VH-VL binders against CheF taxis protein family member MJ1615. Designs and how they scored, part 3

Target 1, 255 residues: CheF taxis protein family member MJ1615, of Methanocaldococcus jannaschii (q59010)
Amino acid sequence: MIDKSSEIARFSGKGILITPKTLEKPLLKWEKLEIILYKDKIVFEFVDKTIEVGVEDIEDVGAELPKKVIDIAKSTLEDITYHSSIIIKSKEFGNVMVGFAPETSIYGKAPIDNFLRKLFYILLNKKEVKILYNAGENSENTKWENGFLTFIKKRIKDGLVTKIEYRLVVEILDNEDSKIYDIFSNIKDVEIEEKDVDGEIEPVLKILQVKDGKDIISYLYTKDKKVRLFILRYMVILLDYKYIGILRYLQETVE

## First folded at step 4 (VH-VL; framework fv_acimtamig)

Design b17 (from a3 with heavy chain S59I)
Fold by ESMFold2-Fast, scan of step 4:
Structure b17 (fold): chain C 255 residues (1-255), chain A 123 residues (1-123), chain B 106 residues (1-106)
Amino acid sequence: as target 1 above (255 residues)
Amino acid sequence: QVQLVQSGAEVKKPGESLKVSCKASGYTFTSYYMHWVRQAPGQGLEWMGIINPSGGSTIYAQKFQGRVTMTRDTSTSTVYMELSSLRSEDTAVYYCARGWTEYSYDLYYFDYWGQGTLVTVSS
Amino acid sequence: SYVLTQPSSVSVAPGQTATISCGGHNIGSKSVHWYQQRPGQSPVLVIYDDSERPSGIPERFSGSNSGNTATLTISGTQAMDEADYYCQVWDSYTYVFGGGTKLTVL
């Protein structure tokens, strides 16, 4: 048994439930929180309440906390040096943001980033995309390929041990062959621009990579706007790709 | 290449304090966490705490909170573990062990260990 | 507090396969690391991240982790493998060791 109820990841620390109503409360405070991620759902266990939603109701990951919430932590001497957020659609509370931070800052971002790695895997793995690979100035390639987002295991030798890094890639699968496009490594720049995708003008990710001293420009489209948002959040948070184009898009299109 | 060299064996009386050193070499001292793990005679491994050599911040296991102090000296690439109010049950081999600082729980393991410091607490 | 349970001892004949279990609630969602400790010596990392081997560790050492049990497997067990074996996980800002298993090769 246990298939659908198996715990994938857990975050233990402190959290705060942010809604328009709770922001008006004079005694809003950070409190104990457990976040439990399953394949099909995410559960937020506060001391006095539990919020449970399907993963399809996750709206955003890593949005900035409201200044009032940060100021509350400062005034109550709560350590939220490292923090993140998840926005969900809740049946009980409507659209809410859950801010969370580890019990201690000694481990840096690791507690948050490790939880978010598992969360982004759930949110991005097997999601449909269209890709126009290596379609820069020297290429006349105008045909979009249909594919899926997947994660690959990369091994990095370091002395006695081999470090394992999981990396997001695009997999193109047809009847006889599959091929992988690694467009998220060795990135020089990222922008969002409007481009013709099978006859419709759509926002796409324009990714500039350097491979073997050569510039490679690729375009990535996702029909689901949330998948595009999750890719950008993944790049900023876990890959540390904080290019101006990404940050501008997040500021302009995500409230 | 990587070496962790600990101070020599000690004999202490109940109520005294212990200070063990661990000198690191062969890597960038501030890029890895350092842990202290002890082992009583015939018993298993017991984690005592962790220090970040870069900032000097520490976390101690609840059992040792209030009795243990971990410090470091970046100029000599050395970490120290002090344990106060010693009792006979503190008789153990004390190990320092290196932990990886990359952002991943999957990699929170001890890849290199010191040779151990035997501490005997007896009247 | 999170608890890891190991059998206190396991015995095998030379050349046979030894299996050492490490039980924990939903341990399959955690990364498990294994250490070998020979008498009078420091622990040595033999498996990390459930199933990966450090450089210099023979391929007859392997690991797995699913559900509530992680397992260290030593195939073609040799006399030199006699040692105490400890599993270890990270949980809620704490490093947790199993109680250790003494492997005897007779």
Scores: ipSAE 0.005, ipTM 0.512, lowest interface PAE 11.9, mean pLDDT 85

Design b18 (from a3 with heavy chain N52D)
Fold by ESMFold2-Fast, scan of step 4:
Structure b18 (fold): chain C 255 residues (1-255), chain A 123 residues (1-123), chain B 106 residues (1-106)
Amino acid sequence: as target 1 above (255 residues)
Amino acid sequence: QVQLVQSGAEVKKPGESLKVSCKASGYTFTSYYMHWVRQAPGQGLEWMGIIDPSGGSTSYAQKFQGRVTMTRDTSTSTVYMELSSLRSEDTAVYYCARGWTEYSYDLYYFDYWGQGTLVTVSS
Amino acid sequence: SYVLTQPSSVSVAPGQTATISCGGHNIGSKSVHWYQQRPGQSPVLVIYDDSERPSGIPERFSGSNSGNTATLTISGTQAMDEADYYCQVWDSYTYVFGGGTKLTVL
């Protein structure tokens, strides 16, 4: 068993702590930041301070900066925020915003996608997770081509941030704990088919090869519909069609 | 001490294929990416591609797509770079160089370099 | 494709400060790394992440990066600093090197 305090991953980037006290400053500045992900907590190591946020204290994960923050540090924040950022909201610390270098990825994947994969791994024991993703789609230097964003439409709000919302619900049947990592490690081939039925998208997930060679075909719907995707470890994932790209991304990158 | 030791110089004819090796020692082979960078005589450095020694995943510069193949052997801590359909313009010193993984702040730079392998392509 | 522009050569007297520029569109948003290559030798990392110095590199080497220009600065330049210098960034799916600058100390 993986120890709950065991380190899962580390990321380097730039971030900013947003609290009532920091909003009193004339300008907000990006600071070098190392993020350490654990099973039960996220640790943000700045040059001069360390902030620890328990997973149970996370209220929301988003990619939208408050307008007040944008107004205060517009010229400094715009460049990094437009390209990629994540906001983690916490009861104790308020907003913690993390920016990433826009072209940090290898193999055509952004570091923000890898961070989200690890964050999902931490949060998958929760029945509902709301994730927002911000990446510069109009950048000449940046290409965010990843199955993670399949079926998700990006929007730009106030010209500074892109807001994309997902919802992931995980249910475990038969009172047996299961993890998305364990499920993905046992699946070798997946096909995704998109169907447009009278203005409603209906993705079809086809798993060609599982432990005993049997095909599994499951249907995902846009509006709060329930579908059984996997029987492994008695897990049922309830997904809106918008989140199928996340499932594909995790499946392709887990070893 | 970290060391990257490359195979010796080669002379090739146009149309032939090249295979250069790079043997790593002094660190955990699967914990770092390995890159290939070349340098034509009197010219600058040119990135060719990257390999992840743990899973064997690769990514190549667009210019070399379809001609280059990178592989590794974890039992000998060795990476290989194969370049096919050689032309005189492929005459260069070929370097392997170590890079940090995606979990490190150092992902984008090459901290240790092999000694280089001179490849001459002429008829 | 992304391009990094360096001067082909820079000359300084011994003990003076050498400055080598690396120009690129919005390069200030990227991490810039610098390599020193002496004739017949492999490149050596002298600066990483804009301004950080690897162990074993003299403190007279420093770097900065803002806007459209990154700069490598060598203070108190010595004869042993004669070499070609390359800047490097990551752009999208590839690593991009500058054309190189030959530093002459006379």
Scores: ipSAE 0.000, ipTM 0.392, lowest interface PAE 18.7, mean pLDDT 61

Design b19 (from a3 with heavy chain N52Y)
Fold by ESMFold2-Fast, scan of step 4:
Structure b19 (fold): chain C 255 residues (1-255), chain A 123 residues (1-123), chain B 106 residues (1-106)
Amino acid sequence: as target 1 above (255 residues)
Amino acid sequence: QVQLVQSGAEVKKPGESLKVSCKASGYTFTSYYMHWVRQAPGQGLEWMGIIYPSGGSTSYAQKFQGRVTMTRDTSTSTVYMELSSLRSEDTAVYYCARGWTEYSYDLYYFDYWGQGTLVTVSS
Amino acid sequence: SYVLTQPSSVSVAPGQTATISCGGHNIGSKSVHWYQQRPGQSPVLVIYDDSERPSGIPERFSGSNSGNTATLTISGTQAMDEADYYCQVWDSYTYVFGGGTKLTVL
């Protein structure tokens, strides 16, 4: 049982607070940072200030750091080989980017990815979606279904090793049973295109999968633009699906 | 068939330096982290630091920062741990232990351990 | 600085179930690993990632982790299981061990 007072995840390392004003300051530097994630809020503890926002005020995850911020790390001999960012809407500073990097690069991306898995769980779990599953030319399903994003525990075995992680799926409630559509594995291509969703033309995520030698094309719609953004960030960052369609969308809509 | 074989026991005086070796075999030396963990007589395990043999990068526990140095020789698949300015409190069994780098997720455990090197620091 | 708390000793009769606790603030949000150390020997990994067993570790060893307590459970305890047991987590780029629990099988 996680409640408001119980932390879900913690990131320890170094961070940098980026606003238009601070980006022009000569004293902008990477400093000690703790990021603490709760079910309903996220807290950024810098040396001289603490920033706390509700999870609803998280605007983006994993956006590219400005070149100047990377150059500052190089000039101060801070190792930010592995880094990420979170953009928040704060009461005091408005829209702010927090860049962060592990205390040491020896663990690779693991400290970042472990924190981001918990963050994406908070941002995506139980979010409403519409799905048109297997809607290609050789299709069994031609109508949009209402569902929710959820995470299921997967055991990924590679030789003698078992890696346990929670993977994003779409859950549809059907009578007394639920059915799961795994549209985020075995992906061959991803695009954002405009499609008719219940009488309105909307941007949808088009996912091409290969399952048992068969091509499966599915379309995923989210009413909330931020949920769509978080799905794409999750796919790029944690699933390493760096398809041109996704990257183009992220560059054009977020810069 | 993974084996980690450490150098033999040592007796040192306060102020001297210690250098322990750990020779790895039975796996690809550059594909796994190597850690050093010590255990004082009758006490628990204490982590000292980590080295990635592939590039030679290191990270040390804050308590040992400034007096511990970890190095490796890829031609002999051997890791070294040097501890300087020895004190009587440094009397312990020193272990090397393998940490896993594959799959970049929860790699924070030790799967194989060396036999240990007893170091006694006394005047 | 993160601290793990274990009982110093646990006693169990042969064939009975032994439970060894490992307490830590919000330890359920971390991955817990367990090591067995027999007198004069090196530690051996018996459980990793809360509940996974390495190859060669008997099924009678199991683990769980939730809230503020992780637990190592040894069912059908045998004389050969007599040893010191250590829990371990990763926190803030350091590896934290519990103080160890001596399991006596009598």
Scores: ipSAE 0.261, ipTM 0.696, lowest interface PAE 5.5, mean pLDDT 86

Design b20 (from a3 with heavy chain S54R)
Fold by ESMFold2-Fast, scan of step 4:
Structure b20 (fold): chain C 255 residues (1-255), chain A 123 residues (1-123), chain B 106 residues (1-106)
Amino acid sequence: as target 1 above (255 residues)
Amino acid sequence: QVQLVQSGAEVKKPGESLKVSCKASGYTFTSYYMHWVRQAPGQGLEWMGIINPRGGSTSYAQKFQGRVTMTRDTSTSTVYMELSSLRSEDTAVYYCARGWTEYSYDLYYFDYWGQGTLVTVSS
Amino acid sequence: SYVLTQPSSVSVAPGQTATISCGGHNIGSKSVHWYQQRPGQSPVLVIYDDSERPSGIPERFSGSNSGNTATLTISGTQAMDEADYYCQVWDSYTYVFGGGTKLTVL
C-alpha cells in the first residue's frame, strides 16, 4: 500500500504460469491474471497466488509462448491470439515463464502492445549506454559518448487513424542541451561485435541503418547484458524487425 | 466531414425496451469503434459499452450487462443500442461516440459525438 | 472500480485563469482526456492524451497530469467557456468519467 505511488500501470487479462514441472506433465489452463508494473518490480496477481519479482530478475520477454504450450492452452475456451511471454527468475523454481493475454479481444492488438510498451519502458528507461554514432568500418571516430535510453512520444498518421508510438532513442545530456540519436529506425541489420570501449574489449550492438540511401553504422554498449537483450526484443516485438543478423545467427544455432 | 446522426427522442414506460440508432458518415465506418454513453438529467457521463463495427464484437459495462445489446448494420453505416427492462432511472440522453481502431495505442478517447437522444421513462 | 474526483463547480472572472482538477489513484500513469459540454449540447473533446489539443480548440486550453492529479487549465477565460467539464481515463477495459465540474464565468 505504501509503495502505491511508484505504480506505473495495471493490466487485467488471462495468464498462464509455466514451471519446469508444468512442462514435464502439462495440464495447462489460462486463468485470471492482473499484472501491476512498478518502477522497480512487477507483481503477478493470480487468483490463488501472488508472485512479486524485481526488475533485475526479469530474464527475457517474448512475442509468443512456445508453440507446444499454445497448442495445449488452446484446448481450453480462452482466446490467446494476442499475448506475450515473460521469463522471470523465481526463488522457488529458477526460471519460470508467464504468458499474458490482456482481457478483451474487442480491442485487438492494442492492449497487448500497450502492455509491452509499458513493460519495455520499465526495462529500458534511463539505462546508461555508451554510443559511437555514425562510425563506419574504417571510421576514425573512437570517442564514445555517454548517454541513456529514453522514450519519445510520436504521433503517426496511418491512413484514417493517428497512432501513438513510444520510440526508444539514445539521449546525450550536454550542459542543459540534449542530443537525441535515433538508431532504432530504418534498420537494415543488427550484429553483436567485439569493440574497444574505453580501453576494454566488450561486446556491443552494431546497428546498420539506411537513411536517404546512405548507410549509417552505430555501436551501442550497455554494461548490463540483459539491457542489450531487451533492446533486441523491443526491436523484434514492437518495431517488427524480424530478419536481423543476430536473430538469424541465434536461429541457426538452435535449429 | 465526420457526422454521427441519432434517432429522435422517445417516451417509454417501465418494463419496455428502447432501441436507439446512430448513423455514421464522412469516414470509413468499419475503421473506428463506436461507443454508447448516457447522461441522466443533471448528472454526469456514464459509459455503457463499445462495438467494433467491422466484426460486430461488443463489450459492455458491468452495470448494463444482461440489459444492453449493441449491433451494427454495415450496409447503412448504422450502430444500434437496445436497452431492455427500462426503469425510471434509465431516463437520460443517450449518445453515440466514435473511438479509435484496435491498432491505436493508448488512444481510448471519444473524438466525435452524436447529437444525443433523449429518452424519458415514466409511468 | 476506478474513481475520478472533480470539484462540482469552479467560478472565475472573465480574463482570469480557470483550473479544474481531476483526482485519481496514480492517475499520472494513465492518459487523461477532457470534454467540454455546453448546456443542451453534446460533449466536445478539448484535450486528449493529458495535454494534446484537437484541431479547432483554442490555445488557451492546456492540460497536465502527474501523481494523483490531472489538471485542465483555461487561460484568459471567456464567457463562451462556461460549460461542464469532464475528465476521462481508460482503466481495466472500461471507460471512467469524472463527476464533472461546472465552470461559471461571471
Scores: ipSAE 0.006, ipTM 0.565, lowest interface PAE 9.2, mean pLDDT 82

Design b21 (from a3 with heavy chain S54Y)
Fold by ESMFold2-Fast, scan of step 4:
Structure b21 (fold): chain C 255 residues (1-255), chain A 123 residues (1-123), chain B 106 residues (1-106)
Amino acid sequence: as target 1 above (255 residues)
Amino acid sequence: QVQLVQSGAEVKKPGESLKVSCKASGYTFTSYYMHWVRQAPGQGLEWMGIINPYGGSTSYAQKFQGRVTMTRDTSTSTVYMELSSLRSEDTAVYYCARGWTEYSYDLYYFDYWGQGTLVTVSS
Amino acid sequence: SYVLTQPSSVSVAPGQTATISCGGHNIGSKSVHWYQQRPGQSPVLVIYDDSERPSGIPERFSGSNSGNTATLTISGTQAMDEADYYCQVWDSYTYVFGGGTKLTVL
């Protein structure tokens, strides 16, 4: 389904290419933009130019647009009520931000979120993690389990139709038993802290869940720090978990 | 349980305007988009536009831009479609149809339809 | 503007399998929805998101979507399935319908 080798997702709307040089211009105009996602690359088609990068060169998703870009849109009455961004690594310019927005606001965030769901699948699926599940106070669990991020399909009935929700989970593969840890639902708090991961002090995600009145604290480690960034962006954008610890971390680490 | 009930058939002359209503019941009115789709006699389905009942925002198919206006009344759970400068080619059955508004789904389909309103435009 | 192409008519004998195609450029990357319209009635959603059936739609209805063609399949076709069938996608802030296929069961 999602593991196609051809076009996986497409966003049609308007966009802006943001570089230090672009920000020096007095007028910034949003132009027609198509974003096309493939299994191994992403393509940004502007009227005048096309930018192609491998998915490994995606540096950030959903970062804030520069204040100047927002201010100019307000002053020119350009509707960017719903917008997002993708930062890519360019050989020529370093990190480049592509801002994008729907041509019409009637669909709210849906056109953006639908594209980003497919993008986060590409960025997060099958990424290796270490997890310390339910390891709060008074827990004797100090052993990290090796696993990977995956998405499970959940069906939610609404009248005549069934909604399909893909939920991020941690899967542990064992020859005798396969475990699924759902640590991204019923979240009460999220923060980053330094913790001993197999003998080395590493930054980890600390996730507090509340299920049936019981607190469950889990720790998630990713060797690739971009995977941690993408998890946090996914939680803020698609799960609407805007806890202060996440927001401060994102502001301090990515600017 | 979900019902969309439209106003009755109309006969109009070229140059006049029409206003069709669609009253929703059996669900939370502001949680779903409402669309208007028309069908000329013996022809296929043609999308005209969409309204978000929550805020009243609208978007229209290019063909109808400038002639169509969609509005809603949240107190009566009713949407309206007005089409001006009628031509004989506007003779059609006009349907309202419900669509999803949730951020997390790109399932842009019509799950419930009104019974249709026949509008005949003739001189 | 995006265009969906359907055959104008398909005929099948009772009990046989009917297939209705919906052609579109790279339609496999889009979600395809199908509607049934019986004479004098409103359209009814019979397949959504390529292959999912709404509650109340018989299991003999199925859908698929890959490459440049989406297909609605009706197995064990019955007289009551005689209707016009429309495919539909969302493209660039608009809703696009195919021209419709008249299914005749004789």
Scores: ipSAE 0.143, ipTM 0.683, lowest interface PAE 6.9, mean pLDDT 87

Design b22 (from a3 with heavy chain G56D)
Fold by ESMFold2-Fast, scan of step 4:
Parts: structure tokens; sequence; C-alpha cells
Structure b22 (fold): chain C 255 residues (1-255), chain A 123 residues (1-123), chain B 106 residues (1-106)
């Protein structure tokens, strides 16, 4: 059974379990679905089945549906928008879980946004990184700093309304004060580049920002390649950087 | 909407160098990788290399390493491929092709191709 | 290095179903893409991510990928489908193409 007392976030709608096996056989229609986020797992509760995915078994998080699923949705769905989707790829099942908000896009966006923000918090918070901040052309900065991914709460006043937003940042603990690098705002481009990290050539994220009319180039290394993928998904899904694509072009060694 | 227009056919002698251009339009040039793929007469497709959106990083197929150079001019939305020390077996149609990877690292395919540039290398 | 194997040629009568195979070790764990090349033309993407069709590609084109074999299927084959077909995968550090299959509609 599901322990509701440890629930972090919940999304209600319709969805499909997509696996290599189901892609070989046409889907008939969307199924009612509850997606429940816990600290250590995601639960997908369909009417006739329950699927649990441990957080460590999550391989990908997306917002775009495969074209075949969109084509099926257009022929079988009842007033559902595919732009209100959550796609979770699981290591254990090799499957993609998809959720929708069938009634209105506004209703669906609000629960989905809250669910995704909580999910990315679980996937990215406290993950170890190395950062080379502001190391572009004419910079002598060649020293990597050890840090962590974290989220800072910001209060934004919009007239009489105050909203709380979570912002991903890199935190370096230096004495009693944390030094924060905001490299995920005002992004002009993101690429993968091979760079020397502590004596080894590694693929790193190269992030180009524009701040106060100046270009700032920073490099971010993560030992866990899934963390790098989750950062890019966070940028596309929650920060609306729609045209960032990444290609790996060097061989990766598996241990 | 998306178009890739390549430079015209070339005839070269062994030992010379080649430079082919590919002008992009109809999309945000600096958001996509660009590839070069060649095809010898009556043969299959052969990947040569890739250049990143900013133009400061390249990766080449081992077979062409040391002979090929890929560059970008963002101001003219143009990608270039230079191949040196030409041999008769370099006779081929050379294609530029856009690498589309959006929201996923598993989408490594070529969605739009240039018209091709025929290069003949003979003595 | 990773190798994709395709038959050199396949022949079908008009209106029949053509199947073109693409063999590779554990290819079912990779995303397979398919290109159509008519004589004197540039390649055209007809299937991506195993089974997805780009806009403008007829619904008679379909794909599948499992185990050690990916397959391009063309139902109700027409004379206009006569072309060379190439499968393609990404393998860690490079792009691998199959040798190509010539489809003849007779």
Amino acid sequence: as target 1 above (255 residues)
Amino acid sequence: QVQLVQSGAEVKKPGESLKVSCKASGYTFTSYYMHWVRQAPGQGLEWMGIINPSGDSTSYAQKFQGRVTMTRDTSTSTVYMELSSLRSEDTAVYYCARGWTEYSYDLYYFDYWGQGTLVTVSS
Amino acid sequence: SYVLTQPSSVSVAPGQTATISCGGHNIGSKSVHWYQQRPGQSPVLVIYDDSERPSGIPERFSGSNSGNTATLTISGTQAMDEADYYCQVWDSYTYVFGGGTKLTVL
C-alpha cells in the first residue's frame, strides 16, 4: 500500500505506460493515473496496476512526447493537451511514464509545475559538482571549485501578490558563508565540451550567460552523468530554454 | 523553412586541399550542431565529423583525424569543411546535415541535409 | 567498432509489404533512425527514434527495434518508394550507418 503520510507531491490526470513492448502494439486510449512523489520513489497508480520507481532508478525526465504518442493522443484522447506532460524514464522497467491534465491546461500546468519542481529538487539538491566560474576569453581562472547543487527560495513581489520560487544554483561552502554562483539565469547557450578536470579530460557543461551586457562563460562538471541530464531537463522544462540540445561526441568508459 | 545550401562542385588534383561551405537559414543557427557526411560513387554514407553550435569544439571520425577541419562563421550562418592531402578515394558527394537533439541525448539523427557537393579528385 | 548489417537489396511487387532489416549487437537498446535516398538526391529522414515518422512521411512507413534487429516496414509499397535505405545509430563516440539496402519495386 501507499503511505500517504510521506507524500511530497501529487499529480492527477490521464497517462500511458510506454515500454518497448507497448510501442510494438498500438495503444487504445489514455488511462486514469495518479502520480505520487515520495522522498525515495515515484508511484504511478493506474486503475488496474501500480508501478513504483525508485528515485535512483530514474534515468530521464522529459516534457515532450514521442510523435507516435502525440498521433495516438489526437485520435483517442478526450480534450487533453500533450503540452501538459511529465515523462519519466526508468532504469528498472526501461519504460516512460506519461501524465496529463485532461480538463484545462491551466489546471494541469499548476499541479504539473509543482510536481516537477519538487521532483527536480529531489534529483538535484545536494549533488556534488565542480565549477569553473567566469572562465571565458581573457580570463586567467583555471582553478576548479568543489561545490553542490542547491535551491534558494526567492520571494517575488508582483503588485500586491508575493510568490515563492525555487532557483537552482551552485553553492560553495567557504568559511561560515556560502558562496553562491547563479549560472542558470540569462542563459544564451549551453554546450558539452571536453575539458581538463583534475588531470583527466572529461565532458563538462559549458554555460554562456549574458549579465549586464557582458558574456560570462562557466564550466560545470558532474561525476554522475544523470545529474548532467537532469540539469539540462530542468533548464528546458522549468526555465524555458527550448532549443538547448546536447550531443556526446567522445567515447565514455564504463566501469 | 529550414534550408542548407552548399557550395558548387569542385575538381581537384591529388595532394590539393578542399573547402566546402554550407549556408543555413530558417532556424536559430547557434542552437544546433552541424555534421559532415560523405558518399563515394555507388557507396554508402560515411560520417566525417561534427561541430558544436558555438564553433569552438569539433569531433572527427578517426579515419579523417589530422586531415579534416570544420569551422563556423556565426555572422553568416555558414559552416565549412576543409579536407587536405586529397587522394583519388576522396572523390565523393559531401553533405552537411543538421543534428537535431532537443530535450534528449538519445535523439542523434540528421533531420535536414544540404543538396550535396560533388568533389572529383583525379590526376 | 560497432557495425550495422543490412541486406544489399530487397524486391517487392507494387502494393506488397517491404521489410528491410538492420542488424546490430543489442541494437534494441539503441535508437535507430532510417533515411531514404533516391538517385541523385540527398537523404531524407523517414523514421527516427525507432518508430517515429517526421511530418510529411506517409503512414505506410513504420519501424521497430528489438533485440539484435531493427526493421523498416513499408506497407502498400509504391513505385515512388524505390530508393536506397540506410539505418543509423549513435554509439558512444561516433555515428554508424548501415551499408544500405536498394529497394526495387517490380
Scores: ipSAE 0.000, ipTM 0.388, lowest interface PAE 17.3, mean pLDDT 76

Design b23 (from a3 with heavy chain S57R)
Fold by ESMFold2-Fast, scan of step 4:
Structure b23 (fold): chain C 255 residues (1-255), chain A 123 residues (1-123), chain B 106 residues (1-106)
Amino acid sequence: as target 1 above (255 residues)
Amino acid sequence: QVQLVQSGAEVKKPGESLKVSCKASGYTFTSYYMHWVRQAPGQGLEWMGIINPSGGRTSYAQKFQGRVTMTRDTSTSTVYMELSSLRSEDTAVYYCARGWTEYSYDLYYFDYWGQGTLVTVSS
Amino acid sequence: SYVLTQPSSVSVAPGQTATISCGGHNIGSKSVHWYQQRPGQSPVLVIYDDSERPSGIPERFSGSNSGNTATLTISGTQAMDEADYYCQVWDSYTYVFGGGTKLTVL
């Protein structure tokens, strides 16, 4: 017996299923779409079909829609001013892209971002990382710390209400105590760099922050390549970071 | 201090049009959505639509699509709701209410409300 | 279309705890907001995002939301709490209100 009360998030709007076969069609229609996120799976409910995959089969989030899809929407006056995509691994079709857009543009990117915030929580929360915090050129800090990605609650006072934001941080657990590294705020630049991680040369994220006028450089390693991709997508989509190094990396890692 | 001040009560005949105003003060007018919510006598609250004062884009509840028009004047920090082809069933108190333009669903509530405008539609 | 269900009326004695339910399919996955409307007055936000209180709202007001039911709880209920109470969610580009609950303190 399946209890739908385990639903974490839902996106309602319009969408398009993009496969090699459907992309050959001269006219692609955006259909009513519900995207339902659960703890361990994601479900795409189109009018005529339902696609269900485990979250481990999500390959990418926020990749560019094919130019043909955008051009057809423009020519048919389909409003996709705000849109996103999810790429899933299908046993029958290989990688499949689901494009989706809100029914109305009045809310801007909010309907998309609300859904993606919950999706990134599922994709990133409690994922293992290694961090080399505040290790600039003059630093002798060469000791990687083991930790986890997590989200913290931030309260922002505004008039009568306090709005709550959840933001990505690195948490280090030290037996009886924990410490948090906030490396995703006040960012000036992000690059991919090769570093020695416990005796092996690995690509790592190099994050430059500015705090109180001082530069803080940190390096972040993830054993799972998809976690690194999801971090970069999170930064671009939800934090609106558009650094050239991130964009180059995304072009190289997306199929 | 945030205030939303609406125009006064009106009496209309069936088939006429209604235009209610809501003047905002005490905050940056273009930084928040404005909504219109109505309440028929002895009945519950019914959402009519939303306007983004920044740019003037609107979205209306399906029930009112084609009859309602929402506009704003940024120079006077005022929003307007016009309802056409009035029926006796449109007799209600009409409220403007402020909403967040933030990107989080947990912020889609109404934090400040106007005092309401009673509209009576009768022959 | 999404529907919220509230009891039409709830009665409590002064000083007792009042509970007002708001039923909706998988409402626990949504953010629920609550409004108080005293006779002849505009609605007032009393709870937002399931359980948060706006500045100026007494701590007697609390909220919860799980599964298919959200609940507004008023502890030590006072005569001034007599009002209609409405729950509200956002669903599919619209704002959905419950039918309202009249709270009587007597």
Scores: ipSAE 0.288, ipTM 0.704, lowest interface PAE 5.1, mean pLDDT 87

